# Ledger of designs, part 319: VHH binders against p49116

Target 1, 238 residues: p49116
Amino acid sequence: EGPLLSDTHVTFKLTMPSPMPEYLNVHYICESASRLLFLSMHWARSIPAFQALGQDCNTSLVRACWNELFTLGLAQCAQVMSLSTILAAIVNHLQNSIQEDKLSGDRIKQVMEHIWKLQEFCNSMAKLDIDGYEYAYLKAIVLFSPDHPGLTSTSQIEKFQEKAQMELQDYVQKTYSEDTYRLARILVRLPALRLMSSNITEELFFTGLIGNVSIDSIIPYILKMETAEYNGQITGAS
Key: E = the ipSAE of ESMFold2; O = the ipSAE of OpenDDE; V2 = 0.75 times the mean of E and O plus 0.25 times the DockQ between their complexes.

## First folded at step 25 (VHH)

Design rb25 (framework vhh_7n9e_1; at its last look DockQ between E and O 0.62; V2 from the best seeds 0.00; counts 0 for: pae E 2.5 > 2)
Fold by OpenDDE, look of step 25:
Structure rb25 (fold): chain B 238 residues (1-238), chain A 119 residues (1-119)
Amino acid sequence: as target 1 above (238 residues)
Amino acid sequence: DVQLVESGGGLVQAGGSLRLSCAASGFRFSEYGMYWGRQAPGKGREWVSGISGDDSYTAYANSVEGRFTISRDNAKNTLYLQMNNLKPEDTALYYCATSEYSGRPEDYWGQGTQVTVSS
């Protein structure tokens, strides 16, 4: 078998909604997030190994790791998205809700901590100066995680994950030969992704657009959707 | 119209071998991942194996890994499944299916071919 990833999988270009509003409203935030989610899932689709696993397994994998993929995407696209500004806007919107006494003190704390975790993770990735290849391999590693409950074909998934890991190792050794601990520094960031609540992420970035529909329920449709079709839906909703 | 026609099924003894074929038409075969699934009596559909459109990657269910081999001939628009060391639990209707990730919003599968493995 050939490499798990090719140079074509390194490209990860997010296009933001245009024009940018003077005030970042809920709709702009949700649309931006949706575009990132779409890009992340279609990135997965572009991987031949992912294709080979079949629809059921693929859907299950994405359902299990969409939050992690999304978060890696946030980190990778942080500058293009003006993520700090988006997060600040989210906090402001949340504060308005708090004033209306719609949220409990405990819930507010949970949400604020989640935002903090997101910021810290993205900042940590920026400090490491993670490049496009490294991001691609990290996404592949989280995508082909065999340890999620309910997965089938776990042996095959594990093999793909191992291949991703090996290719990352080879890349880092070749590209950053003077930094012998870079690989370790990169990999130890992955556990932070699993500490983040998918429910809170969904609430912060997607509720304004999809309402009461869960990301989990729309994943199969996104995976089947063409780029042109997705763009059409966004245009119609705006 | 997409057409998938399976063949090669039959009755075999445990430990025996079969080779299934799936003739595909109505779409650009080489651009799509192809899959084998099966349905045993009283059970739901089960994914068995998959192969990418470019034939660069294959995948297998845990239950058939090491015994089955999926392959394709893009020049002939044909998908294959070599089944070795067959077991009674492999008894099922085997069907081939197309990928949904290359511009197909729907699942396409054939009528299937019956594989029966006797003890």
Scores: ipSAE 0.813, ipTM 0.918, lowest interface PAE 0.5, mean pLDDT 92
Fold by ESMFold2, look of step 25:
Structure rb25 (fold): chain B 238 residues (1-238), chain A 119 residues (1-119)
Amino acid sequence: as target 1 above (238 residues)
Amino acid sequence: DVQLVESGGGLVQAGGSLRLSCAASGFRFSEYGMYWGRQAPGKGREWVSGISGDDSYTAYANSVEGRFTISRDNAKNTLYLQMNNLKPEDTALYYCATSEYSGRPEDYWGQGTQVTVSS
């Protein structure tokens, strides 16, 4: 056995729709989020350990963790995406919806709390200056989570997760040898990802593209897209 | 079109060995993961073992780990399953599958080869 990830799995380059509109709109936000989602799925399927688990397991793993992968992607690409500007525009839209009595107070509270948790997560990752290798290993730890209900082959999945954890440990100790607590600070951020709502993420970032269909339903098709078509979706060229 | 043809099944006594083969065509074999599944009479389909396209990673179901070995020969477009210390509960139709990217949500499957383990 070799390393779980190679340098080819560290590259994670998001290309934004151009030009950025003067007024942010649902179409721009949805296309930006879709590019990130497809980039995250392409990343996952390129991992040899993932390939070895078979399509049923692959689909189950991604269905269970896509929101966590997406959230890590948001944090990693927050500056390129101008995420703070996107979230501010969403908050302003919510305030207008309150003024027009379009949403219940309970729903607005849930959505605002989710936005605050997302902002807090992204700020904490930026403050730690998480690098590309660290993000790649965090994504692998999230992807190979054996705890999700309905998974088969959980012992193999656990083995791969443990390998990702050990490789992250080795990387951090080698690269940040003077920062004794860095690994612990990084790992304590992961549980917050499990608390992010996929339903609210779909509402915030995907309403213009997906409407009422869940991302869960399209994952088998995304994972099976031809490589040329897949690259077109990542760049928006198809 | 993708074709997967299994062979090497048969009748064998408990404790014996068999080697299954899966001939693949119609796609770039080395680019995709491959795996073996099995289906015993009256039971659902069970994933048995898988291997990455570049053969750097393998995975096994708990029930076969230590007894079965998956391998591939990318030059011959062939997937293998070495089955040792066979038990009657290994009796099943064994099929190979691929995760070839075609925009379809399911794997491509072979028709299968029967393995029967007598006591």
Scores: ipSAE 0.460, ipTM 0.800, lowest interface PAE 2.5, mean pLDDT 85
ESMFold2 (binder alone), look of step 25: mean pLDDT 81; pTM 0.826

Design rb26 (framework vhh_7n9e_1; at its last look DockQ between E and O 0.79; V2 from the best seeds 0.72)
Fold by OpenDDE, look of step 25:
Structure rb26 (fold): chain B 238 residues (1-238), chain A 119 residues (1-119)
Amino acid sequence: as target 1 above (238 residues)
Amino acid sequence: DVQLVESGGGLVQAGGSLRLSCAASGFRFSEYGMYWGRQAPGKGREWVSGISGDDSYTAYESSVEGRFTISRDNAKNTLYLQMNNLKPEDTALYYCATSEYSGRPEDYWGQGTQVTVSS
C-alpha cells in the first residue's frame, strides 16, 4: 500500500467569511468555526484509508475525535482566523452573559479554563512551529485512534494510526534531521487535546449557529455533504 | 439515480469460493469509497469489507480477513468481492454499498446477492 497521506492532504486552507466585521459577532465566529469543522471533516473524507473503513466506523471515528481535529485546525489556522481576536470576542460575549446572569459561576470558570487551555495549546503549537505536514500527520494520528469506546475494526484503525506515526517520523527525520527530539516534542502535545471538553467547544463556537443541535448529531450529514453544497448553505445563511 | 446491482452469489460448499460483482451507476464511482455488507438470517446488517475510491486502501472485518479480497474496476464502475475458503457462517445476503454520495443521509445499497455456504 502507498503512503497514508499525500501532498493533497497537507493542504489545509481555511477561507474565512468576508467581510470581517469590525466587531466579531456570534454569527461570524460560528460561521468561521463551521467552515473549519467542515474543512476538517472533508479532509478526513479525502484520506483513502478513511474511505475504506465503512460508514459506521467513519462516523464513529469522527464523532470521537471531532473536537481534537477541530482544535488542531484552530491551531493550524490560528493566524488566518485571527484566533486571538476571536477568543477575545468570545470572552467579551461571555462577560455580557455573566452580567445577564445566564451562566453560573462554576460554568463561567469551566468555560474560561477551556478558553485558556485552547489558547495555550495553540500557542504551544505555534512555538513549536508545526508545519503543514506535521499537522496533517497529527490529525491522522488523532483520527485513527483505536482507543475510543465502541469502535469496530480497531485492529485496522491501529494499523492506520501506526502508518501515520511512521510517516510522521520519517518526515521529521528527513526534514528536521538536526532536531533529534522534535518528534517527541510534537507527539507529547496530543494529550492536551483530550483534556478539552467537546461540549464547551460546541457551546463557544457553534451554539449560535446550530442552536440546540449537537455536532455529534450532524457529523453523519457533514460527512456526506459536498463542498459545493456546504458553500451554498453558508452563503444562504449569510 | 444511484443504482447498485450485485451478482455472483450462489450455493457453494464449505471451503469453496465465490466472486461477487457489483455494477454501479448514477454517480462518480471512482470518487467514492465502496464497501460490501451482508445480512444473515435473523441478523442485522454487517460491514464486511471496504475499499477507497482510488483503490489504494482496503479494509476487512476480522472474520473475513485473509479469506476475502475486495477490489474495484473504476473503468467499469464495478466492485468485486473474492470470497475464498467460505464457511457456513458466511451465509448471508451480500450488499454492495456506497456511503459517501452526497444528497442523502442514508447509505445507498443494492438489492443484494444471496450467498449460501453448505457444511
Scores: ipSAE 0.857, ipTM 0.935, lowest interface PAE 0.4, mean pLDDT 92
Fold by ESMFold2, look of step 25:
Structure rb26 (fold): chain B 238 residues (1-238), chain A 119 residues (1-119)
Amino acid sequence: as target 1 above (238 residues)
Amino acid sequence: DVQLVESGGGLVQAGGSLRLSCAASGFRFSEYGMYWGRQAPGKGREWVSGISGDDSYTAYESSVEGRFTISRDNAKNTLYLQMNNLKPEDTALYYCATSEYSGRPEDYWGQGTQVTVSS
């Protein structure tokens, strides 16, 4: 077997809807988030080890981890997305929802805590100056998680996760040879991903979806989308 | 349309070997993952083994690992499954499938080839 990821799997270029509206709105936020979701799902699909597991396993893996992949994508693309501006707009909308009697105080507290955890995670990744190779391997570690219920081929998934971990270790040791503890500092950030609620992520970033369907229900369709249509969705080309 | 045609099944004694083939057409074979599945009468379909389009990665269900070997010949658009040390519980209809994504919701399946392992 070759390396789990090649340089082509490290490329992760997000293009934003342009121009940014004078006032951020639900449509712009949802379009931006949808582009990141599509990019993340098709990144996973491009991995040969992922292809070898079959479509049912692929769908199950992505359903189990899409929020973690999305959160890593937010951190990786936070500058390009102007994420701090998007989150500020969401906070302002939540404050207006209290005035309009649309959400309970308990729900507002839950959502605000989630936003602060997301900001903390993204800031911590930026302070560590995580590079594109490191992000790619972290995403692979999250993707090939064997512990999710209902998965087939868990022994194969575990082997691929271990390979991602070994390749990240090798990369960090070669590229950051003077920084003995870099791998440990990177891996310590992963538990924060488990604090992110997929339900709240949907509310924050995907409230504009037609039909009010969950991300879980649309993942099989995103994974089956033709490459040409996917490229049209994230660039506006067809 | 995608077409998948399996062959090479038959009756074999426990401990024996068989080599299955799957002839594929109607899509760019080398760009997509391929896999074998099996279904015994009265039981659900199970994934057996898969291989990436570029042949760089393979994966196996735990009960067949070490006994079965998946391979492909991209020049001939053909998928193979070498099955060694066969056991009666391997008795099933074996079919090949592709990860080809043409916008259809279901996987593309072959008609299958029967493998029967006697004790």
Scores: ipSAE 0.533, ipTM 0.823, lowest interface PAE 1.9, mean pLDDT 85
ESMFold2 (binder alone), look of step 25: mean pLDDT 82; pTM 0.833

Design rb27 (framework vhh_7n9e_1; at its last look DockQ between E and O 0.65; V2 from the best seeds 0.67)
Fold by OpenDDE, look of step 25:
Structure rb27 (fold): chain B 238 residues (1-238), chain A 119 residues (1-119)
Amino acid sequence: as target 1 above (238 residues)
Amino acid sequence: DVQLVESGGGLVQAGGSLRLSCAASGFRFSEYGMYWGRQAPGKGREWVSGISGDDSYTAYADSVEGRFTISRDNAKNTLYLQMNNLKPEDTALYYCATSEYSGRPYDYWGQGTQVTVSS
């Protein structure tokens, strides 16, 4: 078998909405997030191994890991997105909601902690100076995780995950030969992804765009959507 | 119109082998993943195996891993399933499927070919 990922899977270019508003409004944030989500899902769709698993398994995998993929995407695209500015804007919007007494103290704490976790994760990835190949393999490892409940063909999924892990190992060994523990440092960041709430992520980045519709419910449609169709929807929504 | 026509099914004894074929037409065959599914009596459709459009990757259900081999000939627009060491539990109507369109569990299915494995 050939490699799980090719150079084409390393490319992960996010195009931000234009023009950037002077004040980052909820719509801009949601559109940016939507673009990242779409990019992440279509990235997964472009992997032959992913294609081979079939529609049901594919959908189940993405439903299980979309938040993790999205978060990795945030980290990877943090500079292009001006993520710190986006998060600051989100906090500001949250403060307005607080002033309007729309949120409980406990919920505010949860949301703020989530934002902190996101920021810390992205900062940690930046400090590690994770490159495009490493991000691609990390996303693949996350994507082909067999330990989510309700998955079928877990043995096959595990094989793909192992292949991703092996390829990452090989890449790191070759590229960063002097850094013996780089692989470990990279992989140890993955648990942080599972500590993040998909619900809170959805609330922060997507509620303004999709309302009360869940990301889980739209994943099948996004996976089947063509790029041209998506672009049309984004343009129409803005 | 998308057409998928399965063939190669039949009656075989346990431990025997069959090779299924699926002739595809009406779409760009090489651009899409192809899949085999099956439906046993009284059961729902289950995914058996899949192959990427570019023929670079294959996947198998746990129940058939090591026994079945999926392959394709993009020049002939044909999908294959080599089934070895067949078991009575493999008895089912076998379907060829593609995901060209947006349907669940698969977008398009053939009419299927019957595989019966006797004990």
Scores: ipSAE 0.816, ipTM 0.912, lowest interface PAE 0.5, mean pLDDT 91
Fold by ESMFold2, look of step 25:
Structure rb27 (fold): chain B 238 residues (1-238), chain A 119 residues (1-119)
Amino acid sequence: as target 1 above (238 residues)
Amino acid sequence: DVQLVESGGGLVQAGGSLRLSCAASGFRFSEYGMYWGRQAPGKGREWVSGISGDDSYTAYADSVEGRFTISRDNAKNTLYLQMNNLKPEDTALYYCATSEYSGRPYDYWGQGTQVTVSS
């Protein structure tokens, strides 16, 4: 077997809805997030190792990790998305909801804490200047996680994760040869991804999706979409 | 329209071998993952092996690893499963499936070919 990822898996180009509104709104945020989600799912299913595991395994893996892939995507695309501006707009909306007594204090505290953790994660990745190759391998490590409950074929998944880890190690050691601890500093960021709540991510970024259908329930449909349909969803065209 | 036709099944003694074939049509075969599955009498379907569209990665269920080899001939749109050192537990209806992307949440699969291993 060759490398787990090729150069085509390193490219990760997000296109934002146009034009940017003067003031951010739920529609713009949801469309932007949806484009990132579909880009992330398209990326995952293009990986040959992922293709070899079969649909049931693929669905289980993505259901378990979609929020982690999405969060890595947010960090990678934070500048092009103007993510800090989006999060500030969300915070302002939540603070108005407190003043208008529209949400419980406990829920708002949970959501604000989640936003803070997301900002801290994205800031830490920016400080490390994580490059596109590193993001691609981090996404692969997250995707091929054998630890999720309910998975079958765990030995195959673990082998693919180990391959992603070894290839990341090789890349970092060769590309950042004078930075002995870069790999360790990168890997220590991964546990924070497991702390991100899928439910809150859906509330923050996907409230405007069609109906009240959870991302978990649509994963099988997203993974089986034609490539042309993905391109339409990623760019907002049909 | 997607069509998958399995062949090569039969009756074989334990320790023997068989080679299954799956003729595929109606889609861009080389762009999609292909899989073998099986269903033993009275049991649910079990994924057996898979192979990527570009033939660069294969995966196997623990129960068959080392004994079965999946392969494909993209020029002939044909998927294969070489089955060696067969055991009575391998007795099942074997079917092929494809991950052809169609906007539906399921793989396409064939009618299957019966493999019976006698001891």
Scores: ipSAE 0.545, ipTM 0.821, lowest interface PAE 1.8, mean pLDDT 85
ESMFold2 (binder alone), look of step 25: mean pLDDT 82; pTM 0.824

Design rb28 (framework vhh_7n9e_1; at its last look DockQ between E and O 0.86; V2 from the best seeds 0.69)
Fold by OpenDDE, look of step 25:
Structure rb28 (fold): chain B 238 residues (1-238), chain A 119 residues (1-119)
Amino acid sequence: as target 1 above (238 residues)
Amino acid sequence: DVQLVESGGGLVQAGGSLRLSCAASGFRFSEYGMYWGRQAPGKGREWVSGISGDDSYTAYADSVEGRFTISRDNAKNTLYLQMNNLKPEDTALYYCATSEYSGRYEDYWGQGTQVTVSS
């Protein structure tokens, strides 16, 4: 078998909605998030090992890890997205809801903590100066996680994850030979992804666009959607 | 229109071998992953084996690992499944499938070919 990832899998270019509004409204935020989600899933589709696992397994994997992939994408695309500005806008929108007494104190705390965790994670990744190859491998490791409940073909998934880990190790050793502990520093960031609520992420970034429909329920459709079709859907929704 | 036609099934004794073929048409075959599934009587559909579009990766269910081999010929638009050391529990209708990205939200699969393994 060849390498799990190739140079083609390193490219991860997010195109933002244009033009950028003076005020970041809910629609702009949701559209931006939707584009990132699509890009992440499309990236997964491009991996040969992913193709080999079959539709049911593929769907299950993405359902299990979409929040983690999305969060890695946020970190990777933070500058292009102006993530800090987006998060600030989200907070402002939430404040309006708070004033209307629509949220309990506990819920407010939970949501604000989630935003904080997202910011901290992205900042930590920026501080580590993670490059495109490292992001690609981290996403692969997250994607091919065998420890999610209900998965089939866990042995195969584990093999692919191991291969991703090995290739990352080789890359880091080759590229950052003077930094002996870089691999460890990178990998220890992954647990933070598991602590983030997919429900809260969905509420913050997607509710304004998809309403009461869950990301989980639309994943199978996104995985089968072409780029042109996706763009058409976004345009139609505007 | 996407078409998948399976062949090669039959009746074999335990320990025997069969080679299944799947002729594909109506889509860019080499650009998509393919997989074999099976459905035994009274059971749901089960994933058996998959292969990437470029033939660089293969995957197998634990129940068939080491006995079955998936392959493809992209020049012939054909998917294969070599089944060795067949067991009675392998008895099922075998179908080939793909998720061709044509804007539809459904998988494509053939009518299947029956494999029966006798004790």
Scores: ipSAE 0.728, ipTM 0.894, lowest interface PAE 0.6, mean pLDDT 91
Fold by ESMFold2, look of step 25:
Structure rb28 (fold): chain B 238 residues (1-238), chain A 119 residues (1-119)
Amino acid sequence: as target 1 above (238 residues)
Amino acid sequence: DVQLVESGGGLVQAGGSLRLSCAASGFRFSEYGMYWGRQAPGKGREWVSGISGDDSYTAYADSVEGRFTISRDNAKNTLYLQMNNLKPEDTALYYCATSEYSGRYEDYWGQGTQVTVSS
């Protein structure tokens, strides 16, 4: 067996809808987030180790970790997607909802805490200057988590996660040889991903696209979609 | 369009060996992962082994690791499963499958080949 990831898995290019509206709206945010979600799931399916595990296992892994992959993608692409501007617009809309008594104070508090945790995570990753190789291996570590209930082949999944950890360690040691604690500083950021609520992520980023279905329910369809079909659906060119 | 035809099953004594083949057509075989699954009487399907399209990665269920070897010949569009040290618990209908990404929501799979291991 060769390396878990190749250079093709490091490339993670998010393209934003254009033109960017003068005022951010729910459709622009939802389209941008949908592009990131599609990119993240297609990134996962391109990995040979993932391909070897079979569709049932693949669907289960992605269902269990899609929010963590999405959050890593937000951090990686924060500048390209102007994430700070998007979150500020969301906060403004939430504050208007409080002023007009449209939502409960407890729900708004939960959503604001989630936004703060997301901003803190993205800021910490930017402060560490995480590069594309490091992001790719962090995503692989999150993807190949053997701890999820209902998984088959957990021994094999654990071995792939250990391989991702080993390759990240080798990369950091060779690329950042004078930064003795870089690997440890990077890895201690991963537990913060468990604090992110998939329910709130859906509310923040996906209400304009998702009708009666959850992200969990569409994952098998996204994993089976052709890239051309997705582009036609997103651009409205069908 | 996708066609998968398994062969090589049969009756074998415990401790014996069999080699299964899966002839594939109707898709670009080398671009997609391939899998073996099995279904024993009265049980659900069980994933047995998989291999990446480029042949760089293999994976095995714990129950068969060390005894079974998956391989593929991309020039012949054929998937193989070498089954050694067979046990009565390996008795099942064995089928190959693929997650060809331009196809249906479900994986494409064949009709299967029966493997029966006598004690």
Scores: ipSAE 0.529, ipTM 0.825, lowest interface PAE 2.0, mean pLDDT 85
ESMFold2 (binder alone), look of step 25: mean pLDDT 83; pTM 0.840

Design rb3 (framework vhh_7n9e_1; at its last look DockQ between E and O 0.01; V2 from the best seeds 0.00; counts 0 for: pae E 4.7 > 2, placed apart)
Fold by ESMFold2, look of step 25:
Structure rb3 (fold): chain B 238 residues (1-238), chain A 119 residues (1-119)
Amino acid sequence: as target 1 above (238 residues)
Amino acid sequence: DVQLVESGGGLVQAGGSLRLSCAASGFRFSEYGMYWGRQAPGKGREWVSGISGDDSYTAYADSVEGRFTISRDNAKNTLYLQMNNLKPEDTALYYCATLEYSGRPEDYWGQGTQVTVSS
C-alpha cells in the first residue's frame, strides 16, 4: 500500500571534505568514501519498508548489499567527488598508499581490473544520463535483493524488490515514454555490481579505518548513528 | 577535451607480434593511469592491461600475462602495448583508456585498432 519511495528518498546530496588537498592522500579518500557510505546507509534507513523489516534483518540486508549501494553512490556522485581524480591518485600510489606488508603482482592485477570495471560502470551510467529518481529505484532494487545467502524474511524482501521494480518501470514509462528500451538498458547494468569485490572496495577507499575493521562489522553502528554525528566525523566510524 | 587515438593493429599469423600505440592529448597524461582493453566480435569488453601514471608498476589479465607488455612514454604522451606470441583468441578491437575523464563518456576510449590473428 502506497509507494515504496517518496520524494524525500530521491534527494541524495553528498558534501565533500573541504578544502581538497593539493595532492590526494588516503585520509581524504577515506573521509570522502565514509561520507558516501554514511549517506547511503542513512538513505536506506529512511525507507519505511526497510524500517519495517526489523533491526536484525536490516543489518543482514545491508551487510549483503553495501558494496553495491556504495558503487551506485559513486556513479551518482562521480562529478561532485571528482571520482576520476581519486581513482587516478589510487592507481599512481597503489603500492605506496595501500601497502600493508607486501603487495603481490596478482593483487595489483585484481585492484587495477576492479578500478577499470568501476570506471566502465560509472561511464555507462553517465552515458545513459540516469536521473535521481532512477538512481533511487535502482538502489532500492539492490537493497531489497532476496538472493543473497543467509538472509531471513526473503519473501518479504522479494515483495519489496518487486515493488521497487514496478515503481521504476512506471516512472520510466511516464517520464521517458518515447524510449521503449530505456528500462531494459538500465537494468542490464545491475549485474556488473555483483562483480565488484567488497574486499577490494575496502582496500581502495577505507584503508584509514582503525584496526583494519571490515565495513561488515561496523554496519550496525553506522545504522544507529545520528545524522549530526556523521557530519562531524573525519574517518573511521566505530 | 580528452582524445585517444589507437594505431598499430593488423593481420598477423599465430605466434607473431604487434605493437600497438595510443596517442593521448587534452589532459595531463603523466598524472593518470592508462589501460588497454579489447572487445571480440559479439562479446563484451575485456580488461587487458594497466599501467600507473609514472609507470612504476603494471598489471595484466591472466590470459595475456607473460606475452604482452604495457609501457608509456610520458614525454610523447603515448601508451604502448607490445603483443608477442599472439593467438587466434587475441583477435579483437583493442582500445586504450585513461583514468582522467572530462565527464564525456565517449572520451574514455578511442575508436580502437583491429588486431586479427589467423591460424
Scores: ipSAE 0.218, ipTM 0.646, lowest interface PAE 4.7, mean pLDDT 82
Fold by OpenDDE, look of step 25:
Structure rb3 (fold): chain B 238 residues (1-238), chain A 119 residues (1-119)
Amino acid sequence: as target 1 above (238 residues)
Amino acid sequence: DVQLVESGGGLVQAGGSLRLSCAASGFRFSEYGMYWGRQAPGKGREWVSGISGDDSYTAYADSVEGRFTISRDNAKNTLYLQMNNLKPEDTALYYCATLEYSGRPEDYWGQGTQVTVSS
């Protein structure tokens, strides 16, 4: 079998909504996030190994790791997205909500901590200067995680994950031969992804657009959508 | 409209072999992963095997791994399933399916072809 990922899977270009408003409103943030989510899922769908898995497995994998993929995407696209500005805007919106007594003190704390974790993660990735190949392999490792509850074909998933890990190792060895511990430094960042709440991520980035619909519930549909359909149905308001 | 037509099923003795075919039309066949599923009497649908659009990756259910081989001919818009060392528990209606065709929330399945393995 060929490599798990090809150069086509390294490309991860996010197109932001245009024009960028002077004031980042909830709609802009949600649309931007939705585009990233779609891109991430579309990326997953473009992987041959992913295509070879069954429906239940595919859907379950994405459902299990969408937040992690999304977060990696945020880190990868942080500059293009002006993530710091987006996060600042989100905080400002939260402050307004606080003033309106829409959130409990505990919830505010949780949300703020989540934002902090997200920012720290993205900053850490930036400091590591993770390149496109490394991001692609990290996403693949996250995608093909066999340790999620309820997964079928875990043996095959594990094989795919191992393949991703091996390819990443080879890439890092080849590209960063003088940095003996780069692979380890990169991989140790992955646990941070699982500490992040998907629910809070959903609330921060998606609630304004999808309302009461969960990301989990729409994942099967997103996986079956094409770019044209996505643009027309999800981002059609732009 | 998406159409999937399975063929190649039949009655075979345990240890025997069959080769299933699925003729696909109505979509860009090579762009989508294809799958075989089966449904035994009184049981739900079971995923059997999958293959990527570019034919670079295959996957199998544990129950059929090593015995079944999925393949495709994108030029002919045809999906295949070579089934060797068939067992009575392989008896089922076998479906060809695609999961990735956009436009509908449901997967696309053919009418199926019956495979019966006698002991």
Scores: ipSAE 0.812, ipTM 0.912, lowest interface PAE 0.5, mean pLDDT 91
ESMFold2 (binder alone), look of step 25: mean pLDDT 82; pTM 0.829

